Miniprotein binders against q9bqp7. Designs and how they scored, part 96

Target 1, 240 residues: q9bqp7
Amino acid sequence: VPQNWFPIFNPERSDKPNASDPSVPLKIPLQRNVIPSVTRVLQQTMTKQQVFLLERWKQRMILELGEDGFKEYTSNVFLQGKRFHEALESILSPQETLKERDENLLKSGYIESVQHILKDVSGVRALESAVQHETLNYIGLLDCVAEYQGKLCVIDWKTSEKPKPFIQSTFDNPLQVVAYMGAMNHDTNYSFQVQCGLIVVAYKDGSPAHPHFMDAELCSQYWTKWLLRLEEYTEKKKNQ
Key: E = the ipSAE of ESMFold2; O = the ipSAE of OpenDDE; V2 = 0.75 times the mean of E and O plus 0.25 times the DockQ between their complexes.

## First folded at step 9 (miniprotein)

Design Jd34
Fold by ESMFold2-Fast, scan of step 9:
Structure Jd34 (fold): chain B 240 residues (1-240), chain A 98 residues (1-98)
Amino acid sequence: as target 1 above (240 residues)
Amino acid sequence: NEEEVIELILEAYKYEEEGDYEKAAELLIRAVKLARELGNPKLLASALFLLVDAFYKMGRYEEAAEVARELVEVAKKLGDKRMEELARWLLEEIEEER
């Protein structure tokens, strides 16, 4: 149990639409400051086992591709992920410009992969939007907040080159999702309550994406783990 | 040749994925020897890193500890702080098993 526990949900808020809510999805820019980001906290508190597995993968890839080949590979993976997120933001945003969307971005295998998930997504409230936890002092940039099958969710879009390894692996992504959720629920820039999460793993070959839905109970369980990671981060900073 | 050392290490990765740590270790011992002869500390570190894991998986803790200690020194000379920290952690894990 964390020493400094704080609830993930805000009892003063509802997940129902409010008449005072903006008509367009929120997109609050992430501003640099001394407050740590969710990704920074998670990177600085990886278990030694996680670091070992990551280094093992990196060493093997460098041997297969060479140093330059590995850098090119990782840059390409990053670029593909960025384009995937940009395409999703475009698809989910209201069409506000006359500019035609890049057909190559919209016809990628990753976008084909998520089509069946997108059919169940509606009521978008936030896209590529900054969150800050006022009490716990951390920030983040979430991908999307929308209704999935009628449930308001923090939605995180992930890309994968291989179906089986990524589906079966445990990731810090559930912690990332609940960290954003807890921040949004206590951020004055937002007025609603989010209690559910959704991790969507999209595939390069267009194979159907795998949705990993997180109900309120599961989110609460991961929230406790996130609080422990945040506490560990804070303790490490004091001891530097 | 550096290429030969790389091939030995990559083949060892395949044996490790199959759970054949004995064959992986045989290839890695050869890779370590050749990397030392070539004077390539990065390839040496790569081979030692995987060899620690192979010995550990086989329950050969004394040998795993010796390789891990060498890996700490090699990583230190390379200025690879992440590998150094990881090698020290591997030593801690090995000692706990003993």
Scores: ipSAE 0.676, ipTM 0.922, lowest interface PAE 1.0, mean pLDDT 86

Design Jd35
Fold by ESMFold2-Fast, scan of step 9:
Structure Jd35 (fold): chain B 240 residues (1-240), chain A 98 residues (1-98)
Amino acid sequence: as target 1 above (240 residues)
Amino acid sequence: NEEEVIELILEAYKYEEEGDYEKAAELLIRAVKLARELGNPKLLASALFLLVQAFYKMGRYEEAAEVARELVEVAKKLGDKRMEELARWLLEEIEEER
């Protein structure tokens, strides 16, 4: 149990749209800050088992590809993920169409992979937007807030070369989603409440993406785990 | 040569994935010997890292601990802080079983 528990949901907010809500999805810019990001907190609090598995993977890849080949491989994976997110932002923006220069992104296997999920996404409220938890002192950049099958969700788009059919196989991704959710629910730049999450794992070969829906109860369970990771990060920082 | 050592280690990864730790260990013992003869501490560390795991999975804890201790020393000489920390953690896990 975390020492400094704080609620994920804000009782003063609703997930229903208000007449005063903007007609265009919010995109609050991420500002460079001393306040830690969600991804930094998670990276700095990995378990020894997670670090071990990552190192085992890295060692094998370096032997297969060589040092330079490994660097190229990881750079390409990062670039593919970045392009995938850029394409999704363009597709989901109500005032944008994918520009001609981005035509190749529409032909990617990752975009084909998510087509069946995108047809169930509507009512986009935020895209590539910064969130900050004023009380718990962390920041993040969330991918998307939209209705998925009628429920308002924080949606996180992931690319993977290996199948991820179970939410447990996405490791810290559920923690990332609920961290963004809790921040947004208490961030004065936003007026609505999000109670659900969705992790979408897209595949390069165009195989159907795996959606991992997180209802309010599951989000609350992962929120407790996120608070423990945040507490661990804060304690480690103070002891350095 | 270095290529032979790399091939032995990669084949050992495949055997470990199949759960054949005895065959993996056989290949890794050869890889360790060749890496030492070549004077390649990076390949030596890679082989030792996987060999610790093979011995541990086989329940050969005394041998796993000996290999882990050598991995700590090799990682220190390489300046590989992450591998050194992991090797120390592996040694702690092994010592708890002994």
Scores: ipSAE 0.697, ipTM 0.926, lowest interface PAE 0.8, mean pLDDT 87

Design Jd36
Fold by ESMFold2-Fast, scan of step 9:
Structure Jd36 (fold): chain B 240 residues (1-240), chain A 98 residues (1-98)
Amino acid sequence: as target 1 above (240 residues)
Amino acid sequence: NEEEVIELILEAYKYEEEGDYEKAAELLIRAVKLARELGNPKLLASALFLLVMAFYKMGRYEEAAEVARELVEVAKKLGDKRMEELARWLLEEIEEER
């Protein structure tokens, strides 16, 4: 898939606010269909080395924790991530009242970790919202679209214990962000343009989260790599 | 015993994280021998898998290939299709370096 035929940015859209922008953050529900998700494409196109390193980590954890202990560990990591995302959605949603918010969701080291990042986040336009690239036929569920330090960004919230458990969560994060960005920029459910990305890595112990900002040039570079992964996925599916 | 094999493998993981593949391989060769003697193919597969990585990182491709071929056979007998596929991929990568 040539990048010049499928640009990440939509020339018909502006990154500036206009009257068609919603006053309430969008939350388009993810629809069931046969169209592949960003996560599935990335998982199915991992390099052999990435798969090998993931298997090495898995085997080490099973030896340390036992089969049941490993299942409990991975379940807990997943649950903590899910609760962190739910808490952030609650915090960033202007429609929720203090009475309606679950106070228990706000109690975690991960939320403490991101406080300094949240101070620079405003103008929230989408939360836990589905995106679809109508031409390239892939879907995703993005975490957040908001202004970070005055720049409209696709924001992806990550949780990390030190050390990090998964190699794939580190290497493919920029690809995930730009895939959502390209989809949103060409999705008829949205009217604005996003040109920047932000990956925020929050820590369980509450130590300050690390923000990884991606400007328009960097996003374009990762978009090219995402298109190659999408092409690889399509070819592998044909060869089944 | 099986606990001794597990301890050798876990210690080898720590050396690999430090980049000390020579020490990791030394421990894993011992783990492989003990796992064979115990007749535990699951522990044997784990030790072989890590040993292939150690030899590969050290540029010891002939030894890596031999270990990878054994891993393929062990995985087949275990019915572990994922490990069998990974072992075949490792063997292909090793042979490309040679």
Scores: ipSAE 0.493, ipTM 0.848, lowest interface PAE 1.9, mean pLDDT 84

Design Jd37
Fold by ESMFold2-Fast, scan of step 9:
Structure Jd37 (fold): chain B 240 residues (1-240), chain A 98 residues (1-98)
Amino acid sequence: as target 1 above (240 residues)
Amino acid sequence: NEEEVIELILEAYKYEEEGDYEKAAELLIRAVKLARELGNPKLLASALFLLVEAFYKMGRYEEAAEVARELVEVAKKLGDKKMEELARWLLEEIEEER
């Protein structure tokens, strides 16, 4: 059953802020449910080619680092990513005091990497906030919704040890962003419209982060691909 | 012994990145032989996995299929379901080319 008839944008919503909008960014907690998350859908619908490439990378890393070294490497990557997101939430939260900030979270090379991007980020509407597409039945936890260079965006923060100067090199990241966007645009917990996406790839050595901006047309193109992945997930669930 | 097998496989990865699948296959055939002699099924699976790709990229489909079939059996003995599934998929891809 195709889901390519559902729009990403909600024609009844505006991207203009309302006087009744909260001054603090929204942070709706992710509810535990049987409804699949964006990340689960994407993980369960990887092509065999993508699975092969991931296993090939894993095999090589294990040979280079050993089993224990590989586990340490992956746990460190996870921890650095978690700390990076915590630091960004702290930096972008207007309610945070100096006493609530952990100085250690603010000192990473990744934070240095994103400084020039952060200068163009304002009007934060949501941070680490849950979204649900009530009609398409999926959920997600988005990183940030804010204005980037004056345009309201779903912003996804990524860490990388290698440069990713082209959007094509960000794997399923564009699909993740538009999935969150479509969900938020149809989630009754939110009142505004998001039409743009931004993937920010930060580097461990402090090299300038690469912003991959997605305008409304590009978001619509990736939305169609996301709907196909969601359909594939639903079909695989029936066949299991 | 095991270190030598690992060095051969890692060198083969470098040749594959350069697109030199003939040289990669030479190294991997040696790695497979040594891994079998050592009785190390994990190293054997690693070498076979990369060797399937090398033969496939070279258009040597019959040899790729033979290696993939051995990889399926080695993965079964290891209890590596993911590698077994990947090896079966590789076999399907190879059979479609033949």
Scores: ipSAE 0.692, ipTM 0.929, lowest interface PAE 1.0, mean pLDDT 86

Design Jd38
Fold by ESMFold2-Fast, scan of step 9:
Structure Jd38 (fold): chain B 240 residues (1-240), chain A 98 residues (1-98)
Amino acid sequence: as target 1 above (240 residues)
Amino acid sequence: NEEEVIELILEAYKYEEEGDYEKAAELLIRAVKLARELGNPKLLASALFLLVEAFYKMGRYEEAAEVARELVEVAKKLGDKMMEELARWLLEEIEEER
């Protein structure tokens, strides 16, 4: 059990829409400050085993592609991910879609990969929106909050070149999702409750994306692990 | 030549993914020897890094420790702080098994 335990869900909130809910999805900008981000906490608390596996992968890739080739490869992967997120925001945000829609982004293999998931997504409430947990002192930028098959979820869109049919294959992604969820549930900028998560792994070749649905019980289990990572980060920063 | 060393290391990666650490170690021992002869410390570090894992996975802890100690020194000379820290951690893991 974490030393500074805090509940993931807020009993004062509901996941049901009400008439006062905005018709446009929320998009609160992420503001830089001293408070750590979810991604920073996770990066700084990787186990030595995780660091070893990452370095092993990097060494192999550099030998295969050369240093310049490796840099180009990682830049391309980053750009593809960024474009995928931009396309999804455009697809899911009809009222905030301005004059331009880049249809080349909308017709990528990654977008083809998620079409069957998107058919089950509705009631979008937040897109590319900042969350802050004032009590636990962390911030994040979540991808999407919407109903998936009738359940309000924090949805995280991922791109992958290798199949990831099991949630265990997604590394720290479940921790990232529940960290955003816990922050949103206690952030005064939001009025609703999220109790479910969804990690969607999309494929470049258009193969059907793998959805990893996380119910309330699974979210609670990963939340405890996230609190332990946050505690570890705080202790490491305190000693630095 | 450097290309031969790279090919040996890449083939060793494939054997390790298959769990064939004995075959990987054979290839990596050859890669280490050639990298030393070529005077290429970066390829030497790459080969040593994988060789530590191969020996460790085979339960050859004395040899794994010896290779890890050499990797620490090679990484120091290269100024590769990340590799140096990983090599020290690997050595600690190996010492616990002993």
Scores: ipSAE 0.683, ipTM 0.928, lowest interface PAE 1.0, mean pLDDT 87

Design Jd39 (at its last look DockQ between E and O 0.89; V2 from the best seeds 0.76)
Fold by ESMFold2-Fast, scan of step 9:
Structure Jd39 (fold): chain B 240 residues (1-240), chain A 98 residues (1-98)
Amino acid sequence: as target 1 above (240 residues)
Amino acid sequence: NEEEVIELILEAYKYEEEGDYEKAAELLIRAVKLARELGNPKLLASALFLLVEAFYKMGRYEEAAEVARELVEVAKKLGDKLMEELARWLLEEIEEER
């Protein structure tokens, strides 16, 4: 149980649009500082078993591809993920400001993979936008906040080579989503309430993406786990 | 020479995926000997790292501990802090079992 318990949802907020909401999706820039990001907290609090499995994978890949081949492989995976996120931001933006983006970025198997998910996405409120939890002292950059099948969600877009049909196979992704949600719900730059999450795993070959919907109860369960990771991070930093 | 060591380690990875830790260990013991003869501490560390897991999975904890202790020393000489930390953690996990 976390020592510094704090609620994920803000009782003073509503998930319904109001007159104060901007018509254009919010895009607040991430400002670098000493406050830890969600991804850093998660990276620094991986279990030794998770670190072992990652190193085991890296060792094998380096033996198969060579040092340079491994660097090229990982750079390519990173670039594909970045372009996928850029394409989604462009597709979901209602403004023509993004029409000058390279059209080639919109043509990939990953984009084909998510087409059936995108048909159910509407009411976009934030894209590539910074969140900060001022009480718990962490920051993040979320991908998207929009309605999925009528429910306002923090949506996280992932690329993968392996099928991930179960939410448990997405590792720390649920923790990342609820961390962003809790921050946004308590960030003064935002006025609405998000109670649901969605992790979308897209595939390079265009195979249908796997959506992992997280209702309010599931988000609350993962929020407790996120608070424990944040506590662990804080303790480790005090000892360094 | 180095290519033979790499092939042995990669074949051992495949056997471990199949759950055949005895076969993996046989290949890794050969890889360790060859890496030592070649004086290649990086390949030695790679072979030792996987060999610790193979012995651990087989319940051969005394051998796993011995290999893990050698991995700690090899990682120190390489300046590989992550491998050193993992080797120490593996040793702790092994000691808890025995």
Scores: ipSAE 0.724, ipTM 0.941, lowest interface PAE 0.8, mean pLDDT 87
Fold by OpenDDE base, look of step 10:
Structure Jd39 (fold): chain B 240 residues (1-240), chain A 98 residues (1-98)
Amino acid sequence: as target 1 above (240 residues)
Amino acid sequence: NEEEVIELILEAYKYEEEGDYEKAAELLIRAVKLARELGNPKLLASALFLLVEAFYKMGRYEEAAEVARELVEVAKKLGDKLMEELARWLLEEIEEER
């Protein structure tokens, strides 16, 4: 049980869109400060087993590709991910704010992969927007807040070369999503609340993306795990 | 040569994926020998790293511990703090199974 329990949901916020919900998605800039990001917390609190598995993979890849080949590979993966997020932001942005869509960004297997998910996405409220949890003292940059199949979700877009048909195969991604949810639900820059999460795993070959929907109950379960990771991070920082 | 060592380690990865840890260990022992002869501490660390797992999976905990101890020293000499930390952790896990 977390020592510093805090609710994921804010009872003071209604789930109903206030009539004043801006027609334009929120894009709050991330302020670089001393506050740890969700990603940093998760990275610094990985289990030794997780670190071992990642290092085993890395060692194998370096042997297969060489050191320079592996650097190139990692750079390409990063670039592909970035381009995918940029393309999604362009797609999900209101038409009036659509700068000239670089048609080349839209011609990717990843974009093809998510087309069936995008059909069920509506009511975009935030894109690439910063969230801050003032009480728990962490920040993050969320990809998207939108309705998926009529349910308001924090949506996190992931790229993968390997199938991830189960949410368990997404490692710490569920923790990232609920961390963003909890922060947003308590961030004064947002007037609304989210109760659901969605992880979308897009594939390079254009095969149908896997949606991993997280209902309020599942979000609450992962939230407890997130709080434990945050406490562990805080303790590690005090001992440094 | 370095290529032979790399091939042995990569082949060992395949055998471990198949659950043939005995064959993996055989290849890795050879890779360790060759890496020492070449004086390549990076390849030595890579071979030792995978060999710890092979011995551990086989229940050969004494040999796993010996390899893990060597890996700690090799990683320390390389200045690879992450590998040193992982090797120490592996050693702790092996000692708990004894």
Scores: ipSAE 0.770, ipTM 0.952, lowest interface PAE 0.6, mean pLDDT 92
Fold by ESMFold2, look of step 10:
Structure Jd39 (fold): chain B 240 residues (1-240), chain A 98 residues (1-98)
Amino acid sequence: as target 1 above (240 residues)
Amino acid sequence: NEEEVIELILEAYKYEEEGDYEKAAELLIRAVKLARELGNPKLLASALFLLVEAFYKMGRYEEAAEVARELVEVAKKLGDKLMEELARWLLEEIEEER
C-alpha cells in the first residue's frame, strides 16, 4: 500500500483519442532534469535477490570472456537493442528517412521475431517520446503508443538473446509500461490517454516474439507496485 | 596458475546449474585455496561468492556464514562496494535461517 497514492488515469481527460489526431506520431524531446527517470528508479530499487542474480551472471561472464571480452559483449548487446528500437521507429514512422540503417536493421533476428506482432499494430500516436509526471516527479522515454488488435496501448519493445528471459527483466517490464502510461496520461504534451499496455519480447534467433497484453485492471495493479518502487526510491535518496 | 582457478570456478557454475552443490563446493574450496596462494583477490572473491551460495543451498549455514564474512573482507580490500553489500546481505540471509 503506497503512502502517496495517485491515480494512473486522468479523470479530466477522455479515454478516447483526441478529435485532433496528428498525422505524424508525437516525438517529445527528452529534457535533462534533476528528477529521476523510470529506468533509474527501477534500477535503484531492485531487490537484493535481483542484484545478487545479476552479479552472479556478470561474474561468470567475466570469467568466461575476460573483462575486455565482457565489455565488448555488453556493448554489442546494447548496440543490438539500439538498432532494434531504431528499426522499429523507422518501420512505424511515415516520416523516417534513414534508409541505410533500415536495410541493415532488417537483417536482425529481432525484427524477424516481431513481424507477426507488427501485423496487428496500427494507428501509431507516439514513437520514442518523452513523458513527464510533474506531480510524482519522474520522467521517461516511451517506445511506442499505438493500437494493438484495436486497443490503444503503450507498447514497450524488449530484446532477449535466450528463449527464456531473465525473471527480473520480466518482473520490471510491467512497471516500466505503467510508469510511462501514468506520466503520459498527466503530461500536457499529450491530448489523449491510454489505458492498456503491451510488452513485446523479441528473440535474437527470430523465434516468434511473445506479446504480453495488459488491460486497464492489470495496469492499475502494476501501477500500485510502481508507486511503491517510486516511494522506495525517494526514501532511499533522502537517506543518502 | 590463474587459468586453473578460473576453470574450477566455471566448472562449479555448471554443477550448480545441475543442482549438485556438493560437487560445486568441492571445486570451489580448491579454487579458494589456489586463489589465496596466488594472491589474486579478484579470483578469490569470485570463488568465495559462489561458495557462499553452494553452502547455503546445502543447508551448511555456519560454513556459508564463515565464507560470507571472508568475502566481506576481500571485497573491502578490492574496493568493490557492490560485492561488499551483497556479501553482508548474504550473511544476514544466512543468519535468518538459524
Scores: ipSAE 0.677, ipTM 0.931, lowest interface PAE 0.9, mean pLDDT 86
ESMFold2 (binder alone), look of step 10: mean pLDDT 84; pTM 0.827

Design Jd4 (at its last look DockQ between E and O 0.80; V2 from the best seeds 0.72)
Fold by OpenDDE base, look of step 10:
Structure Jd4 (fold): chain B 240 residues (1-240), chain A 98 residues (1-98)
Amino acid sequence: as target 1 above (240 residues)
Amino acid sequence: NEEEVIELILEAYKYEEEGDYEKAAELLIRAVKLARELGNPKLLAAALFLLVEAFYKMGRYEEAAEVARELVEVAKKLGDKRMEELARWLLEEIEEER
């Protein structure tokens, strides 16, 4: 049980869209603060087993590709991910704010992969927007807040070369999503609350993306795990 | 040559994926020998790293601990702090199973 319990949901916020829902998605810039990001917390609190598996993979890849080949591979993966997020932001942005759509960004297997998911996405409230949890003292940049199949979700877009048909195969991604939810639900820059999460795993070959929907109950379960990771991070930092 | 060492380690990865840790260990022991002869500490670390796992999976904990200790020293000499920390952890895990 976490020592410092904090609720994921804010009882003072209603799930009902206030009539003042901005027609334009929120895009709050990330402030460079001494406050740890969700990603940093998760990276620094990986289990030794997770670290081992990642290192085993890395060592194998370096042997297969060489050191320079592995650097190139890593750079390409990063670039592909970035381009995918930029393309999604362009697609999900209101038409009036659409700068010249680089048509080349839209011609990717990843974009093809998510087309069936995008059909069920509506009511975009935030895109590439910073969240801060003032009490728990962490920050993050969420990809999207929108309705998926009529339910308001924090949506996290992931790229993968390998199928991830189960939420368990997404490693710490569920923790990232609930961390963003909890922060947003208590961030004064947001007037609404989210109760659901969605992880979308897009594939390079254009095969149908896997949606991993997280209901309020599942979010609450992962929230407890997130709080434990945050406590571990805080303890590690005190000992440094 | 370095290519032979790489091939041995990569083949060992395949055998480990198949659950044949004995065959993997055989290849890795050869890779360790060749890497030492070549004076290539990076390949030596890579071979030792995978060999720890093979011995551990076979229940050969004494040999796993010996290899893990060597890996700590090799990683330290390379300045690979991450591998050094991981090797120390592996050593701790192996000692707990004894």
Scores: ipSAE 0.726, ipTM 0.937, lowest interface PAE 0.6, mean pLDDT 92
Fold by ESMFold2-Fast, scan of step 9:
Structure Jd4 (fold): chain B 240 residues (1-240), chain A 98 residues (1-98)
Amino acid sequence: as target 1 above (240 residues)
Amino acid sequence: NEEEVIELILEAYKYEEEGDYEKAAELLIRAVKLARELGNPKLLAAALFLLVEAFYKMGRYEEAAEVARELVEVAKKLGDKRMEELARWLLEEIEEER
């Protein structure tokens, strides 16, 4: 449906391990650039309905907490998310980095929530790593690439204060995952193919995290939607 | 006073979550009146914003449009570009239903 369609998968790549693969997970630093990030594209192309729902939530929170209370709440949510990602990177990194872990990071409710998912994660290939789509001209920073239940996935870790059992409730998260996947599959810094995605929603109270697995077919469907968002972003910037 | 207006709006949010838009609208109409009397444009905008949704959900499009038009003007006075854009979009959506 997009005017300038491009494939998500790279036929010249394989998801199978080979002897030339790095022994440690890749961590390519994100470089400052004029090329838009996945999050920027998604933020700038939200539907009016999405903007309305976000503003509705924000208005209610400000009324409940006050302006200063809302700022504190938002900062705390950001900090908890940052710590959660740092803990996961530490857990999934080679064992020698575990000696430098902050014990408090490892004992959060979010880490308790995700334990049953982590036991099914292995073969980590990338952590907190930059991706760039050279043809479509966008960049991103993905959380993790690893095998989940034997399938190589782009894994995105999310925190939530409420259970969200359905993928539909994670509105732009599937688009974010496939955008990273398509970029990585065509980024010269990587040699492997990813065909699956996984969105893991962890809960503050330690209740079991919900995994939302995306097979290759579902990833292809969301990829088309991502291409439409990217096209919309490009058109918007042309008119400014 | 400000606390009374905030309480009315927060209670209206709860009724909207239950799908009771008629009760939410009753509370929000009172909140709008009090916010105007207080001369508090931020609380007025907050009440009007939720009231547009309540009227729209009830199919009361003429009233929703009037509230949305006032919200545009209040948002402009506040310099709240995001709310102004949302209010204009809401008005456009309402006009399509009419």
Scores: ipSAE 0.717, ipTM 0.936, lowest interface PAE 0.8, mean pLDDT 87
Fold by ESMFold2, look of step 10:
Structure Jd4 (fold): chain B 240 residues (1-240), chain A 98 residues (1-98)
Amino acid sequence: as target 1 above (240 residues)
Amino acid sequence: NEEEVIELILEAYKYEEEGDYEKAAELLIRAVKLARELGNPKLLAAALFLLVEAFYKMGRYEEAAEVARELVEVAKKLGDKRMEELARWLLEEIEEER
């Protein structure tokens, strides 16, 4: 149980934006400061077991590809993820044109993989937008806030070469989503809140992406785990 | 040669996925011997790393500890701080089982 508990939801905010809201999605700039990002917190609080499993995977890949081949592989995975996020921002932005200059950005198996999910996405409220939790002192950059099948969600897009049909196979991704949600719900740059989350895992070969919906109760469960990770991070930094 | 050591380690990974830690350890013991003969500390560390896990999963804690201690020294020689930290952690886990 966290020592400094804080609620994920803000009772003073509606989970439905006002009808007078602008039609352009929010894109709050990320302002680098001394407080940690969500991803930094999660990376620095991995258990020794998680670190062991990652090293085991890394060693196997280096044996298969060589050190230079592994570096190239990881660079390509990063680039594919970056291009996937860029493509999704372009697709979901109401002010983007997708004519000649964007065609290659949109031609990937990952984009094909998510097409069935995008059919159910509407009412985009934020894209690649910064969030800050002023009280708990962390920041993040969320991918998307939009309605999925009628529910307003913080949506996180992931690429994967390995199938992830269950939410528990996504490791820390649920913690990332709820951390963004909690920050957004208490960030003065946002006038509304979100009570649901969605993790979408897309596949390079175009196979149908796996959606992992998180209702308010599940978000609350993962929020508690996020708070524990944030406390662990904070205690580690106090001793440095 | 180095390719033979790599093949032994990769085959050991496959047996560990199947839960056959005995076969994995057999392959890794051969890989460790060959890596020492070749004088290749990176391949030696890779083989030792997986061998510690194999012995630990089999409950062969004395042997796991011996391998983990060697891994610490090889990691130090390589300047591989991450591997050194993991090897020390593994040794702590093993000693708690003794």
Scores: ipSAE 0.669, ipTM 0.923, lowest interface PAE 1.1, mean pLDDT 86
ESMFold2 (binder alone), look of step 10: mean pLDDT 84; pTM 0.828

